VHH binders against o59646. Designs and how they scored, part 15

Target 1, 363 residues: o59646
Amino acid sequence: MKNPKFTENQKEIEKEEFEFLQKLNFIIKESLELFNTNLKNSMKFINYITLPIIMASIESKSFNPFSEIIEKHIAFILNSKMNSLGYKFLPLGYSSDLTYENDNSIIHIDIKTANLENPSDFKDTVPLGINQSSYPGVLDCKIRGKNIKADCKKIKVYPNIPTTYNNKLTITNALLFIYPDYKEIIDEIREDYIAIRELISINLKDILTPIEGSLEEFLNYKPSNEKKRLEPILDNIVRGYFIHDKLRHEFSENVEKDLEEFEKKIIGIAKKLKEREIKPVAILSISIPNGELAPHYDDEIVSGKSWGSSFRYHYKKSGNSVFKGLDNKASRAVFLHINKEYLPVLKKYFDPITVYELTEKRL
Below, E stands for the ipSAE of ESMFold2; O stands for the ipSAE of OpenDDE; V2 stands for 0.75 times the mean of E and O plus 0.25 times the DockQ between their complexes.

## First folded at step 7 (VHH)

Design k19 (framework vhh_nb_b201)
Fold by ESMFold2-Fast, scan of step 7:
Structure k19 (fold): chain B 363 residues (1-363), chain A 121 residues (1-121)
Amino acid sequence: as target 1 above (363 residues)
Amino acid sequence: QVQLQESGGGLVQAGGSLRLSCAASGFTFSDYAMGWYRQAPGKEREFVATIYSGGDTYYADSVKGRFTISRDNAKNTVYLQMNSLKPEDTAVYYCAAWGTYISDLRSYDYWGQGTQVTVSS
């Protein structure tokens, strides 16, 4: 609606947000076993190509090893369930992970992943891109990791998502998956991983010369503010392996034994990961007041991230954590899943009574 | 003090009909999604149908076209009309309410005590 009164439209918009939150809660709850089964089945495809990606991700705390797989599985489940509830998938060309449309609203679902070891990514805020909501972002005067020496102040960047589209309300939901800190996975493969690194550096150095540099780059790969290319490194590793596989029978006895050990360790890691079921610690749905509500929350709920490439939504701030127009004061953030094994860790970041009650009532 | 009380279960012949009712108290009924689940002996609990606060409905494939869920917010009651019943529909039927707990990152799942539905061959 053109120029609506805030009070009159607040309840209408919040009711649409709340109904979507209920629907999402139901979808994820009913689909959790299907999600876990599909994710486990995807691990059957671990091989020399996917294993390096997983290893690189495990060594990088900022890169979730399963984010792409999780996104695809959730997209599959949500498409099936959302269509049954009258929503149509709508690719608008934005960087939102999933966009849906019903008669009254356009819903942007932004799938977020967080590592339990990095509580700043989940306990109070979620990171948002400027094109994932109707909130203006704030950029620091920091480019490529350096502050500009000038009279530069924080710069507001206005959003790319419209407040309405084709007379429909815009709603944003952050679907946050919290995963373990990967130490268990690292511990399971640690000895084989170390043995691989040692074989490359000590025993196979001369033989793996064509791929040694790329393999060393891969093993030391860490995502940074500057995007680093992983694909050329992986391509060189795969290519090198095929070359050695073709020629391995012509190698000396010592070289053949070292290559056999190398292959054995890679297969060992793949086998250990193949049987591992990757489960979230917790899943949160965070309804973000968006569209025509965004200006009313602008100065209280978003802040610039220190390197200026995105901003953070503060979902626990007073007034933002609760639907103001609902008599029951429903929360905008809801746990869709809690893994009881991680309850002591979750209690460090969430009210102990709240976490206990949710766990008792949902499991 | 949240209570969900089911009624309307019983014994029917295959092809028959039953209407289940679930009376709710202790929460703002109109703000909650309501649903029905069932559990046959020796099987895990399975989803049957849900109705959201706005009136939208969703059904399990096994009951779609045979069962109809509805709600009456004035009476704080949700209903399940079951038509063309089959022996495989024999189960204890549970009413459930889910919504968002007020104030802090909470979500409630409330369950009734269940009502037995038996469909004879």
Scores: ipSAE 0.111, ipTM 0.567, lowest interface PAE 6.2, mean pLDDT 67

Design k2 (framework vhh_nb_b201; at its last look DockQ between E and O 0.01; V2 from the best seeds 0.00; counts 0 for: pae E 18.7 > 2, placed apart)
Fold by ESMFold2-Fast, scan of step 7:
Structure k2 (fold): chain B 363 residues (1-363), chain A 121 residues (1-121)
Amino acid sequence: as target 1 above (363 residues)
Amino acid sequence: QVQLQESGGGLVQAGGSLRLSCAASGFTFSDYAMGWYRQAPGKEREFVATIYSGGDTYYADSVKGRFTISRDNAKNTVYLQMNSLKPEDTAVYYCAAWGSYRSYLTGYDYWGQGTQVTVSS
């Protein structure tokens, strides 16, 4: 009851956030087939973009490459669709976090993936990076040790992202893709990726180089309506990694055997991944309130640990799951897609879903 | 009960114009994004145009510059003004609505029954 009345500016902010939710719903529904079949249809994307990500995962000793692959692939699809809606990509990110702008707003989309077998990753909260939201957070400080037992005072932390920048409103949305367990597929390809990493780092590191400038061109690629620009860049990267027939004749017989083994391993992985249909169980959109709305929402909807490097957004907390300033009281956490095959298991984690009567036919 | 009812279709000569209307009931119209889709015989349903709750619009490339989508929240109606019609615009036109609900974690899609547009040449 302490909350003040919404100002006209705060109502306008919620209207813009709500309209963006509708745009995301449109993008997801129109692109659903791409998410359901994309890995089968994008063999070059698997070979050229996913291999570096997989190798980085192996090098970090965290063999969960599918989460990174899926996030990168989702980002690629969303980038095309956002451009079609008049949003221009801002190349500020090295991550699954996508930033866009139009004449009125700066949009931050944080792409998340979760494994259906790990409900703690999706049933109550979503991880949030420090630089992805304008909403003030709360640090939950607890000091525990051999001789120490203390609860720190809860401290409000203000974000690095402003609520408005250059007269453009900041809008933040988390987009969570829940997938079936892929441990079997990961285990099946693990040895092949380890072998590739060893071949590159030990035997072929001085030979397998991208065509001069091609990797730099890819990393500095700015999205445009000319999608064909990306294909030539990817082809150049592949041509550099897979030595042309002309150059193979200049190498020693030992090096030629290593290059042949590298090609065989890459083709083997691509074939295994091509035979898998990777599609989401559900897609959940979470509209994180702009910081100007903080007087109307629980300040603990964004919370974290003092020793941690990230925050959590609590989308199921009472009063935080709706657009409070709108007459419609629409939900800020909305399923944009549910795969009916998984409804029984989803109902175990999302109790509100069990009370809905879902229509069988939509098209 | 959510209902979407299209009207305004008919037979028109190439180069002519038609205005389609979609009357909505059973939900708070102003909270929903509204769209138009079409389906020609033997073809898959394709997107035509959408208008979001705030008034922003988006069009398929094939109709951009010729079709205009608009809404009247006081009348719970969305319109599609079709100008410079071509024989390839011949199809059944469907109205669609989508949004989100209060304490619920799911959104729904609603579709009308369709209205026939035939363009002769």
Scores: ipSAE 0.437, ipTM 0.782, lowest interface PAE 2.5, mean pLDDT 70
Fold by OpenDDE, look of step 8:
Structure k2 (fold): chain B 363 residues (1-363), chain A 121 residues (1-121)
Amino acid sequence: as target 1 above (363 residues)
Amino acid sequence: QVQLQESGGGLVQAGGSLRLSCAASGFTFSDYAMGWYRQAPGKEREFVATIYSGGDTYYADSVKGRFTISRDNAKNTVYLQMNSLKPEDTAVYYCAAWGSYRSYLTGYDYWGQGTQVTVSS
């Protein structure tokens, strides 16, 4: 079907989206130095946050140890800069990470992090939750790429965010931080940490001796909704021992030796993380089409992994996604920053790479 | 003056191994990513492998599992161990370097002259 003609209103929407993309690009570009400086400040305390990082990564093999730090810093910077441009911070609770308001628009910014070695997080598409965009995605009647039924019709996935707030236009941008893979570093200690938990588990009765009389019942109690009740207890003991130094005398000599060795390993991991530094491979801003632009982008916004609760914007499907109703055909996806060291790898996933300087450039 | 000098190329039988070296001078080696590209006759130059200043490595799918890239910062040298070589690996192999502090718009900063690798059937 020939793509329908854009209405004047739809063109105006795209114009607003494009203008905001330019503003956001400028903001991030001018703030890069500050961002890096702030990251370095956090890294001064890497020794203290390494164990929490390890603990948080135990359940996820693709965990980015710096994701939380980065998100907080960028939020702080954006709040300040957006305010300087006349936007008011407007958290709505059910929406994206950051929400702002001006006279004509409500801006949603979703901050995402991805690892370079996990292309599913950034290659060709960006995942969106129902609280991140106003565009109704398309749910295909497929399971893992297979059609379920021939007669199954596509279903619209409706987000929490409306296309307009009264007379204000909803604008959504995804801000993607691509980082190097830290998996090798975390993998060095993951098994050791698991072993430490097991070790603590075996000795748990001795550690919790002050809870005599109810300990057995406590340890055996398993709520129906909890699969791993013991793990939080073990993690608590780990924190008590390594962070607060409160439990050293509660362990046998042999166990203590193992714990001491683990401590040395933690320090080693901290050093490796420090040496690696927190430097993004790239920062990519993506303007997500407003729902009023349907059906112009229906083929680019399709269902995600969770039926009815997420969808994906394909910013690169048969080419780079552009503002289709604008004459300049500007890109909706723009790199704000690229670490040159990773340019060859990035080109494997992004071709061309679009950047904004004085003019739009394709690399 | 910046120099990248490749060595270790030659003729090898299919299934054989070669180790390429690239000696770098004229810049702070430890601050640069190093990589290998290759160009076969009549084809475009293609990516082979890269090692970043932080130690991360990436490989082309065609060489993954067979080739290993490494670096020695003390010697300002990057290596490419090539195992299980195939005739399709025949090409001129180029060493490349690019820095993190330079503009991303320029791509690779430095290139070697290349070394010929020929794999016979």
Scores: ipSAE 0.000, ipTM 0.214, lowest interface PAE 13.8, mean pLDDT 83
Fold by ESMFold2, look of step 8:
Structure k2 (fold): chain B 363 residues (1-363), chain A 121 residues (1-121)
Amino acid sequence: as target 1 above (363 residues)
Amino acid sequence: QVQLQESGGGLVQAGGSLRLSCAASGFTFSDYAMGWYRQAPGKEREFVATIYSGGDTYYADSVKGRFTISRDNAKNTVYLQMNSLKPEDTAVYYCAAWGSYRSYLTGYDYWGQGTQVTVSS
């Protein structure tokens, strides 16, 4: 029964989840100005990280060059503010890095960034790993496009996070940051980077002299890490040349000219990244139901694409997701911020939008 | 309809005390965080103190140790005891309630009309 009556214990759980969501919403909203200042300070050093960003992007499908920076600044803010709320930092190794405790609860907060151009990662849903929920997910035990199906009513996707730790209630939250895609800026230089790697590869004999055996045999060797030596050597030479100012003038003059032209392009990309105002499109705070609340959220917490190893919380699947056991029917998913420049796009995905503020706002 | 009504403001000498009250109606008071904010003339509204539905409190650094927030869920009332008042505490003090009240994907605040606190040097 998907809508049975809540027990008194389940109502108590939801009251504690709601109280923590209020605390989290407050400290994030109060800290947005500090977050923006910290992010702007990181951008002063964009020249130093642009090449690493380009190198990391060669295999990315929806790369956001700022996602790690954003996560680190939000983690710093939370670690600083959670002590003020009476919570102690408590890393557990198999949970999110943002784990805290007080006398009654253990808190897991996961920071997620999503690309605005990939709505499956944020529209009415949030993906979760097994270390980011205590609620068992419903399995989809069919194989698409094949006549193979199992009856999986007896099993669920079981998370690593328990519903309690030694009488302390588990409370799980996600902070979801939606960002525009910066792919167009990175794509501008990606082909040039690939060409530079090939240029270095062709000219390795200028700087890497074989002593025993052929250079080809050396570079094609696959150590236990399953990569040919060529790949890490190319990455190393790129770092040495452009970051550490090494190997200058060890290649022919024509090669050096191409490397210098690429360096100018790196500087140009860094300038473009710096001049673009870094603002999230939206910030959502999401309270993820505790597993003791089963079966009340079974319609909303289901297996992800990895079946037995991930979940999705569909916080709008059949309507607004709320604290179903509370009379106020407060929302489990709350907008803390929107960038008004993106309001038309946001209204395509969400309607209505009411942003948490110290004053009532309706958009 | 939701209403927050402040009382207890007034004129007080530096070093004195005041107790502000905020009576709330139109929502389930025990489910909401309650707080106090203040706005001096020509300045932005600033945070003073919050009390969460479970009773935990949080204070701005400028008032920590001098102000105490409390709530009485039976009376739907939040209080701010202000001791050791300074002229820079002069402001309109607003009661606020925080939390999701109305709809999907919302955060929503309720505000009172404010009560004037004036601290003479």
Scores: ipSAE 0.000, ipTM 0.220, lowest interface PAE 18.7, mean pLDDT 79
ESMFold2 (binder alone), look of step 8: mean pLDDT 84; pTM 0.853

Design k20 (framework vhh_nb_b201)
Fold by ESMFold2-Fast, scan of step 7:
Structure k20 (fold): chain B 363 residues (1-363), chain A 122 residues (1-122)
Amino acid sequence: as target 1 above (363 residues)
Amino acid sequence: QVQLQESGGGLVQAGGSLRLSCAASGFTFSSYAMGWYRQAPGKEREFVATIYSGGSTYYADSVKGRFTISRDNAKNTVYLQMNSLKPEDTAVYYCAAWTRYVGSTYESYDYWGQGTQVTVSS
């Protein structure tokens, strides 16, 4: 902490940040069964929630559509609960950012997923876009693949988001869902996914387009109550392109074969996902300080390796210590949920483990 | 020294209304979120409604549109107005207080009242 004294305004800012964390804790805890049940029922993912996302992910050549599917499903549940808290979704054009407002604040929630086998994704930092936080970042003295000598000075980068927007306080929270290693599931669908990506990007590029690509469109998606099964849905999608395309009579025999292959591959993925049980190991809430609090923190808590690289929020320093708030009474990174069977693994990276449970509790 | 005391429960016919009150003492009321939970016989305690220190509210889906939570910081009291009551609303209603802004000791500042019985006849 650079400056131990803080103003009354800074106290009010921190109070509002932790009031939001209190709200987030309540909706996560009451929604935990919804996350578990819906994540386990992969047929719902494919038929109504994830088919447009899979199409959009394939079109954008995303390497891991499974993480994208999970993140969008979490976003869908969170959006419903945030609306119940009186927050209105704001479409600010961010693909991975849930932005909301109420009478007092603009809330940025960044949903992240991590695999227990890759601790670099959860042990001490989270990626943070310059359009997601009001906190000033610092470029460290690194150039990609090359270190700058020790006498180099760091460059301060000002955020694109103000600390107060339209008389509302800017609050940024990352929400990290940690899962058991699901590499086997990814490996099982990987070949089908690659084949689908090539079919869409090469063979079917001008015929099949993503049904829904933006987060805003996804959150407002209203599926037909008449559709109950994957096979009728996929048949209707494929037939839509065949029946309503004005150039259908000009389709080559190869195009028809490619559409049939696409349908078979998508059905194959859906069936494999339906049989899998997916539950989070832990849910970590990470509160990024408002920029008005910057005089009290180290400059490097938001930093990037070079100009143009993504910034990261560093919520841990000095061993396994969790970063504290201004009054040293509250942690900015706290667990909202832990599966206690994984506690020994988590303690390799977090010691002590701080659990919210309405108030802060150390494990 | 911290106390939460509920009142206003009782017997009411389906479709009726009740207003519960919770008087708080022993802490800085305006800094705490206040809420209501309920517990029916043989069931776990379930969330009903909360009101945060800033005045924003959140309701369980089962009571949204029928119940209204409010607070009076000058009187250190939180209220739950219950309208269009159903037999399924029969439970002991508990007042709760909590804050994120706890001491560095990480001691629990969760407080619960003794509960007030609400019975809705069919």
Scores: ipSAE 0.000, ipTM 0.260, lowest interface PAE 15.1, mean pLDDT 68

Design k21 (framework vhh_nb_b201)
Fold by ESMFold2-Fast, scan of step 7:
Structure k21 (fold): chain B 363 residues (1-363), chain A 122 residues (1-122)
Amino acid sequence: as target 1 above (363 residues)
Amino acid sequence: QVQLQESGGGLVQAGGSLRLSCAASGFTFSSYAMGWYRQAPGKEREFVATIYSGGSTYYADSVKGRFTISRDNAKNTVYLQMNSLKPEDTAVYYCAAWSTYIGSTTESYDYWGQGTQVTVSS
């Protein structure tokens, strides 16, 4: 193709982005065994905080019930590797999971997960949050309120990470892990989950919900787009259990037996999750352009449905070619790993040449 | 037709030096990161050093300050200068090439050499 907007700085930007992609590819390949056991390793974080999140996701029939926990564990693995490459964690406040710097650059990594059975999450776009693509001071309507009185919901805000910040080049990547369908593991734990729900509703309601309304809200819940509303309710139920466990000596024999059964079911779910190994189908690095891209966000590169909330980055517009430049068809996605057993399914969603070539690689 | 050919291995006394070379052919060398791995008898293959396409380097903690990786894009060759060698550096040393997968080209695949033996006597 062509790049009519090429500038004197573009070669340096592309050189730094390419070098970072090589570093990322290296650490992903060397850490692949850790990612292959990622679900099992993530389940070590099951506790009174994470269990309600899992249960809420299952109840809402989410395609990605383990996404938040898996993403946190991926971040943990990557953090150790980035530090070994000379990058220092940088807390900018307006950026996704991981932000780092070295002497020359600031790196933003946004970790994404997707279910193979929900191709809208991975086949042509990646979700892009305002916080993942904007620095502090641009969207802070609280501080500006005294002078500007801006209503952020009424303002169309574009992603605006500058090309440079504090004299360092900015580089933004979405790191996308595609996982197989969780149906088998969900089916394995569903009966235990139903048993927990029944124990709560029948025998333990007054004990496990120390605040008014929580159990009634849970029992009357219907699946919807507001899945996060369930997490506080389930958190209160699970935390109530751990609080009341210390008062068990005051309970009747029947209540004690029901609490013991409740605990066994929770432990049973955790055990089943920890015993399953679910390997990623593929790992993609998606390079997101920074800087003077506002004109291109009105083009086909970015689409948005909500003012100041989220956008979609279209990474397949010009094929799977990194560094096509700033034209209207820019695409910046590369595969870092493909699990060959899923190749027939992947060929339905990805360029057959790209998928085929990656699976021919030699170690 | 992609090939990585290591050379420069051999027997050396503790405290000595060796320079390993890896000649590459069949791909666009300048676009690839190049690295060295080693495997001691009865152990798994371990990382030693890498040099990225832009010239940046990264070393395993066990070799920092003693080993230097470099490349010559005109000769399609990567080098490992090994100084202050220790008996625990004894291993078969492997050259590797990898790149970010871009578009539909086979030049973006990972490749490995056959290895070269390094023996450090006490």
Scores: ipSAE 0.104, ipTM 0.615, lowest interface PAE 6.0, mean pLDDT 66

Design k22 (framework vhh_nb_b201)
Fold by ESMFold2-Fast, scan of step 7:
Parts: C-alpha cells; structure tokens; sequence
Structure k22 (fold): chain B 363 residues (1-363), chain A 122 residues (1-122)
C-alpha cells in the first residue's frame, strides 16, 4: 500500500530525503578521519588474502582491488552508527548494499568506488543497480543479442524497488569514493606478478593442485551477479601456502628453488604495496530522487545502457541536483572530502568554482 | 559571515539542570542540521546530540533520557536541555552546524562555536 503522506507529495518526500542526506553526511564526516586511517592502515596490512585479490585485479581491467576493502570498512563504520540514529539494519540477502529502516523510511545506501582511469563512472553519473533506486530509468541503448546487434528506441525501464514499501518511503543515497589511477603501482609489480603466474602455471602447477579449491579458480574469478563466493577460494589458497611451507624439505632441488622464488616474489609485491598510500581523490554523497518525484525531474535523469541490469543517475544535470520542492533548494550531491593533490584532474570533471571553493575556503 | 554563539553554561550541583543555547547567524538556519559536542579536560571531543532540519533528533547513549535537543527556527537558535547532570558531564560544550552550500551544487560546509563551560560538582 502507498502512504498518503508520500503519494504525489513532493514537499513531504523531499523533506524526508533531505533530512536523511543530512544524517548520512553527518555520519560520514564524523567518521571521515577514521575511514581514512583504516584505509591507509588496510593498504599497509598486506597478507595472504590481500595479495591474491590484487593479483586477480591485474588480469581483470574491471576488477578494482581496493573496492572490497573499502566497502567492508565503510559498512563497518555505517553499521556501528546507523542503529544509534534509530535505523534498523535490514538484511536483504542478495545484495551487499546497506539497507536500513525507521518509522518513516527504508534507506538504501549504495557504496560505489570509481577509478580515475574510468571517468564515466563518476564525472556525470553514478552507477546504480536496479535494486538500489526506485526512480524509473530510460533505456537508450544498442541491444546486443547473442549473435547480433540492433539499435533500440528509448524505452522506459522500471527498477525492482517500489517508491514506498510497507507504508515507508524508499530513500536511496549513493556514497561515491573516487580513487586515483593505480596504474603506476600495477606497473611496478606487474613483472613480479607475471613471474609468479609463470611459476604457478609451468613449474608449480602439480604441487598446487592438492589445494582445496584451486588457485586456478581464483585466477579465473570474475565478479558477477552469480553468488560465487570469493572467501572459500581465498581460504583454500591460504591453506596451500601453509601446506607448501610444511613440505618444502621433502621437495627436489628444482622444486625447492621454484618455491623459494615464488615466496620471494610474493614478499616483494607485499613490500612494494605496503610502502604505498592509496588515498581517495574525493568522496561524494548523492541523494537519488524517489520515483514519486519523476514528474518534477527530467525524464532522462536515470538512464540505462543495456536492458535489465544497470542504470546511471545523472547528478550533474542543471536543476536535477537540488531538492526542487524545498524552499532552501539544497544540493542533492555533496562533496564530503576532496584531495587537493588531484585538483587538475577534478577541474576536468567537476565545476571549477565548486572545486575552488572547497579547496580554498572550506576543504 | 557565519557565527555560532553558545550561552547558558555554568556551575551546577550533581542532579541539577542547565539549558544551553546556540544563536546562529549568517546562513539559512532552517536548512542546516545542528548539533552539540563536548570535550572534557584531557579527553577527546565526543558527540552529544543532533537535531535535523525536519526536527528528528539523535543522542549519544551516555545522555539518552537525560538531555533534550530542540530548535527554534524563528529565533535561529538550537537548545540543549540537560537534566540529571552528573560530574562526568563536566566539559566544554560546542555548538555545530552542518549543511550544504545552497548557491552551489556539490559543496558542503560545517561550522563550530567557541564553546561554553559546564561544570557539575560532586
């Protein structure tokens, strides 16, 4: 059933959205120093679990090695604070996105990480899953079947979550963490990574086969909508390291030399990564309008490139980045952090005056 | 220019009450959420209470049931009613304002007052 307070009532809907944006911004800004410390410390805490993730990212252009670490730290901080705000955690099971509720609202917090190498993920839009927002999108795509490609007309695509549920307003907020291009770090460790891959594939393959779950499974791991778990694969790899350490004295001279080289290369990568600081370029908090607000915003404020699985919210379109129904006309998209070292890059993608104000007057 | 001016601090006996006020100027008060923090000698600053633009409130566990935060948008003032005060409530209390820059998208600002001393005797 629809809540009468939140049905076709722009002012009441935007009051709830704006108040939540304030609450979330407060939590993030209060935790900003803790998060930055944890992120920096996490990158210095190199272990057997972190190394395989980084190795996999080198072979997958779309796999961000830092997104898992960042998302877990953010989730920990938010989970500790949202209950104190009177929000109850709602485990939706399928998604790793954070969902909470209070008496008036169901809150979806969509944690996004973007790499400076992929500006389409942050410069004008924030990516959204169909389970994170209630705002209807417009599909403007080239449809690709299994064997053919055809242009499609613009069509309306509806998200999987309603504008209200159990008489509570659905509120969606994206937290967008922009990270620098890690190409320099990847380039530095690539040679060692290639050497490790060759040792595993050619010289150590048979020795690593007894490991429960295979290193091959991890090396071929692709993040997907399938519920394929990474944790059991990582656990099996860690167990493999311990097994080989215990059995080294039983191996032939050639195998011992290969294992020694493997160990030295892994330690080399860990040392190089531990000496690097991975700092965010910027952190943005973005309130996506509830779908009941569609008549008051542009039709194409949410767009989909392909049928079914992903949307983008266009938070920079003039007039669509403010709470239109509120007297204050407050911003829906807010910088919570900006790194002054990246000003030349930020000025390419964000309003120059906004970037200047944040760095010279406030941030 | 933005200003936050606290008042109402002082010396009070354990079990007593005080009402702190924070007068705000230089910004659109109704669009900001307001809060109180405190810092005891030799300790880190800790959160006490917030009140949001819509009137919703949030309290630290240490003050729930004893403190009440409220706001008067017509007077651009936020209040902290402190009841059943304890010696461990002794601190400098700071008013804070949080919001977005209404004339520019993608910006945010926060402001702090100079603080007011609260001393609770044993």
Amino acid sequence: as target 1 above (363 residues)
Amino acid sequence: QVQLQESGGGLVQAGGSLRLSCAASGFTFSSYYMGWYRQAPGKEREFVATIYSGGSTYYADSVKGRFTISRDNAKNTVYLQMNSLKPEDTAVYYCAAWGTYVDSYLTSYDYWGQGTQVTVSS
Scores: ipSAE 0.196, ipTM 0.618, lowest interface PAE 5.1, mean pLDDT 69

Design k23 (framework vhh_nb_b201)
Fold by ESMFold2-Fast, scan of step 7:
Structure k23 (fold): chain B 363 residues (1-363), chain A 123 residues (1-123)
Amino acid sequence: as target 1 above (363 residues)
Amino acid sequence: QVQLQESGGGLVQAGGSLRLSCAASGFTFSSYAMGWYRQAPGKEREFVATIYSGGSTYYADSVKGRFTISRDNAKNTVYLQMNSLKPEDTAVYYCAAWGTYVSSDYLTGYDYWGQGTQVTVSS
C-alpha cells in the first residue's frame, strides 16, 4: 500500500517532484520549436483534424474549438517525448488526459490552454479535478433547504488518486499553455464552418458522412506506446467526406453544386488555418504537491466553493508555490517559456514577477 | 558568477576511451540537472547525455551503451566517460546546467554553458 520512502518523508517526495520538473523543462526546451511553429509544420493531416473538431464543437457545444485542437497537438508532441525518457503511457480509469509511469513514479500531466485575454483562467489559480491529484481539497459546505440552513465547517475531500501506488509516487503537473486571443482566427472561418455544417446536416446528410464510427473514434483517440495509428482514422474521415469522388456522375445537378460549395469551403478553411501561426505566449508549469505533503502546506491550497464544484489550485499565493522541503527557493509554478513580444500584456497579471535568489543555504 | 569549466578532451584512436570533467561554480550544483552536448564542424549542437538532480540519467541513442554520465555533488563536478570511441564522435563537447526555479521577463529555467573541450577520434 504505502511506500516507506514516500510516507511522511517530505524531502524525498519533493526531490522526486522536482526531478520530474527538471525533466519536463528539458522536454519543453528540446521541443520548443514544435510548439512555436504553425500547425502546418506538424503532421500531414492536421487540416483534416481541425475540421472535424470545429464541426463537433458547433454540433454539441458552442465553445472555442481551437483549445481542443491545440491540446491534442500538444498531447501528441509530449507523448513522443515522454516515451523517449522511459515513461510508458498508462491508461487509468481516471480522467487525467496524460498519465505515464516509470519505475519510481506515476505522472499525471493536465494540459491546459488559456487565452491571454481571459486572465481568470491563469492569473491566480488553475482548475484541478478531484481525480487529477492526490492532494486533499477543502470545501466550504453550506446546506440549505425548506427553511433549514446549516453551515458546515470546512470539509476535507480526499481524492481517488492515492499518494503512492505499487511503490510509485504519484506526481501531478498542470502544464498551462497561454495563447494569444484567437477570436480573429475564429471570426475569419466562422461563417464558412457554419455553412459546412448546414450543408452536411440539411443538403448532404446522406452523402457526406464519415465512415460509421470514425469521427467518434477520432474524437476519443489518445496517443499511446502501443502505436495505434492515427492516419487510418483520418483517412476514413476524409474518404467519407469525399464519397462523391466515386459517385459524382450519378448525382443530380443540385447535389453536385452543393458538393462543389462544400469542397470550396473546406479548401478555404484549410488554407486559412495553414497560413496562421498558432504558438504560445508562455508555458507555465505548476507542480501540485503530493497529498503526503499536506501537513507542510496551507489547508486551502486546493479548494472549492461548494459541494460538486471543481477545485482550484492556488499556485500564486506566497508559500504555496515553493518546494518547502528543498532549498525553499525552488518554485512549483515556473514559466518554462515566455515570448518577449507579449511581456507587456503578461505584466498586467504577473507584475511583479516573483524571482528567487539562489543562496547558499543547507537544510 | 556562474562558471562551467570542461577538461579531459584530446586526441584518441578509434576504440579508445576519454573521460571528460566539468567543474561548476556560482550556483547550488546539487539542485541542477547537468548534461553534455557536442558540436561537430558545420553541424548543429546535439544532445549527448544528462544526469538529473536525483541521479537518474538519459542518453542519446547514438552513445547509449558506450558513454556513461555521472556526478559528484561534493566536488561540484559532472563527468562523461566515453568508451569505444568512433571517428563520428569527433566534436567540441559542451557542459550544460539547467534548472527550473527562476522565472523572469525573458528567461525561464536556467541554461548555463561551458566553453567546450575538443575531442578528436582518429581512424
Scores: ipSAE 0.024, ipTM 0.528, lowest interface PAE 7.7, mean pLDDT 70

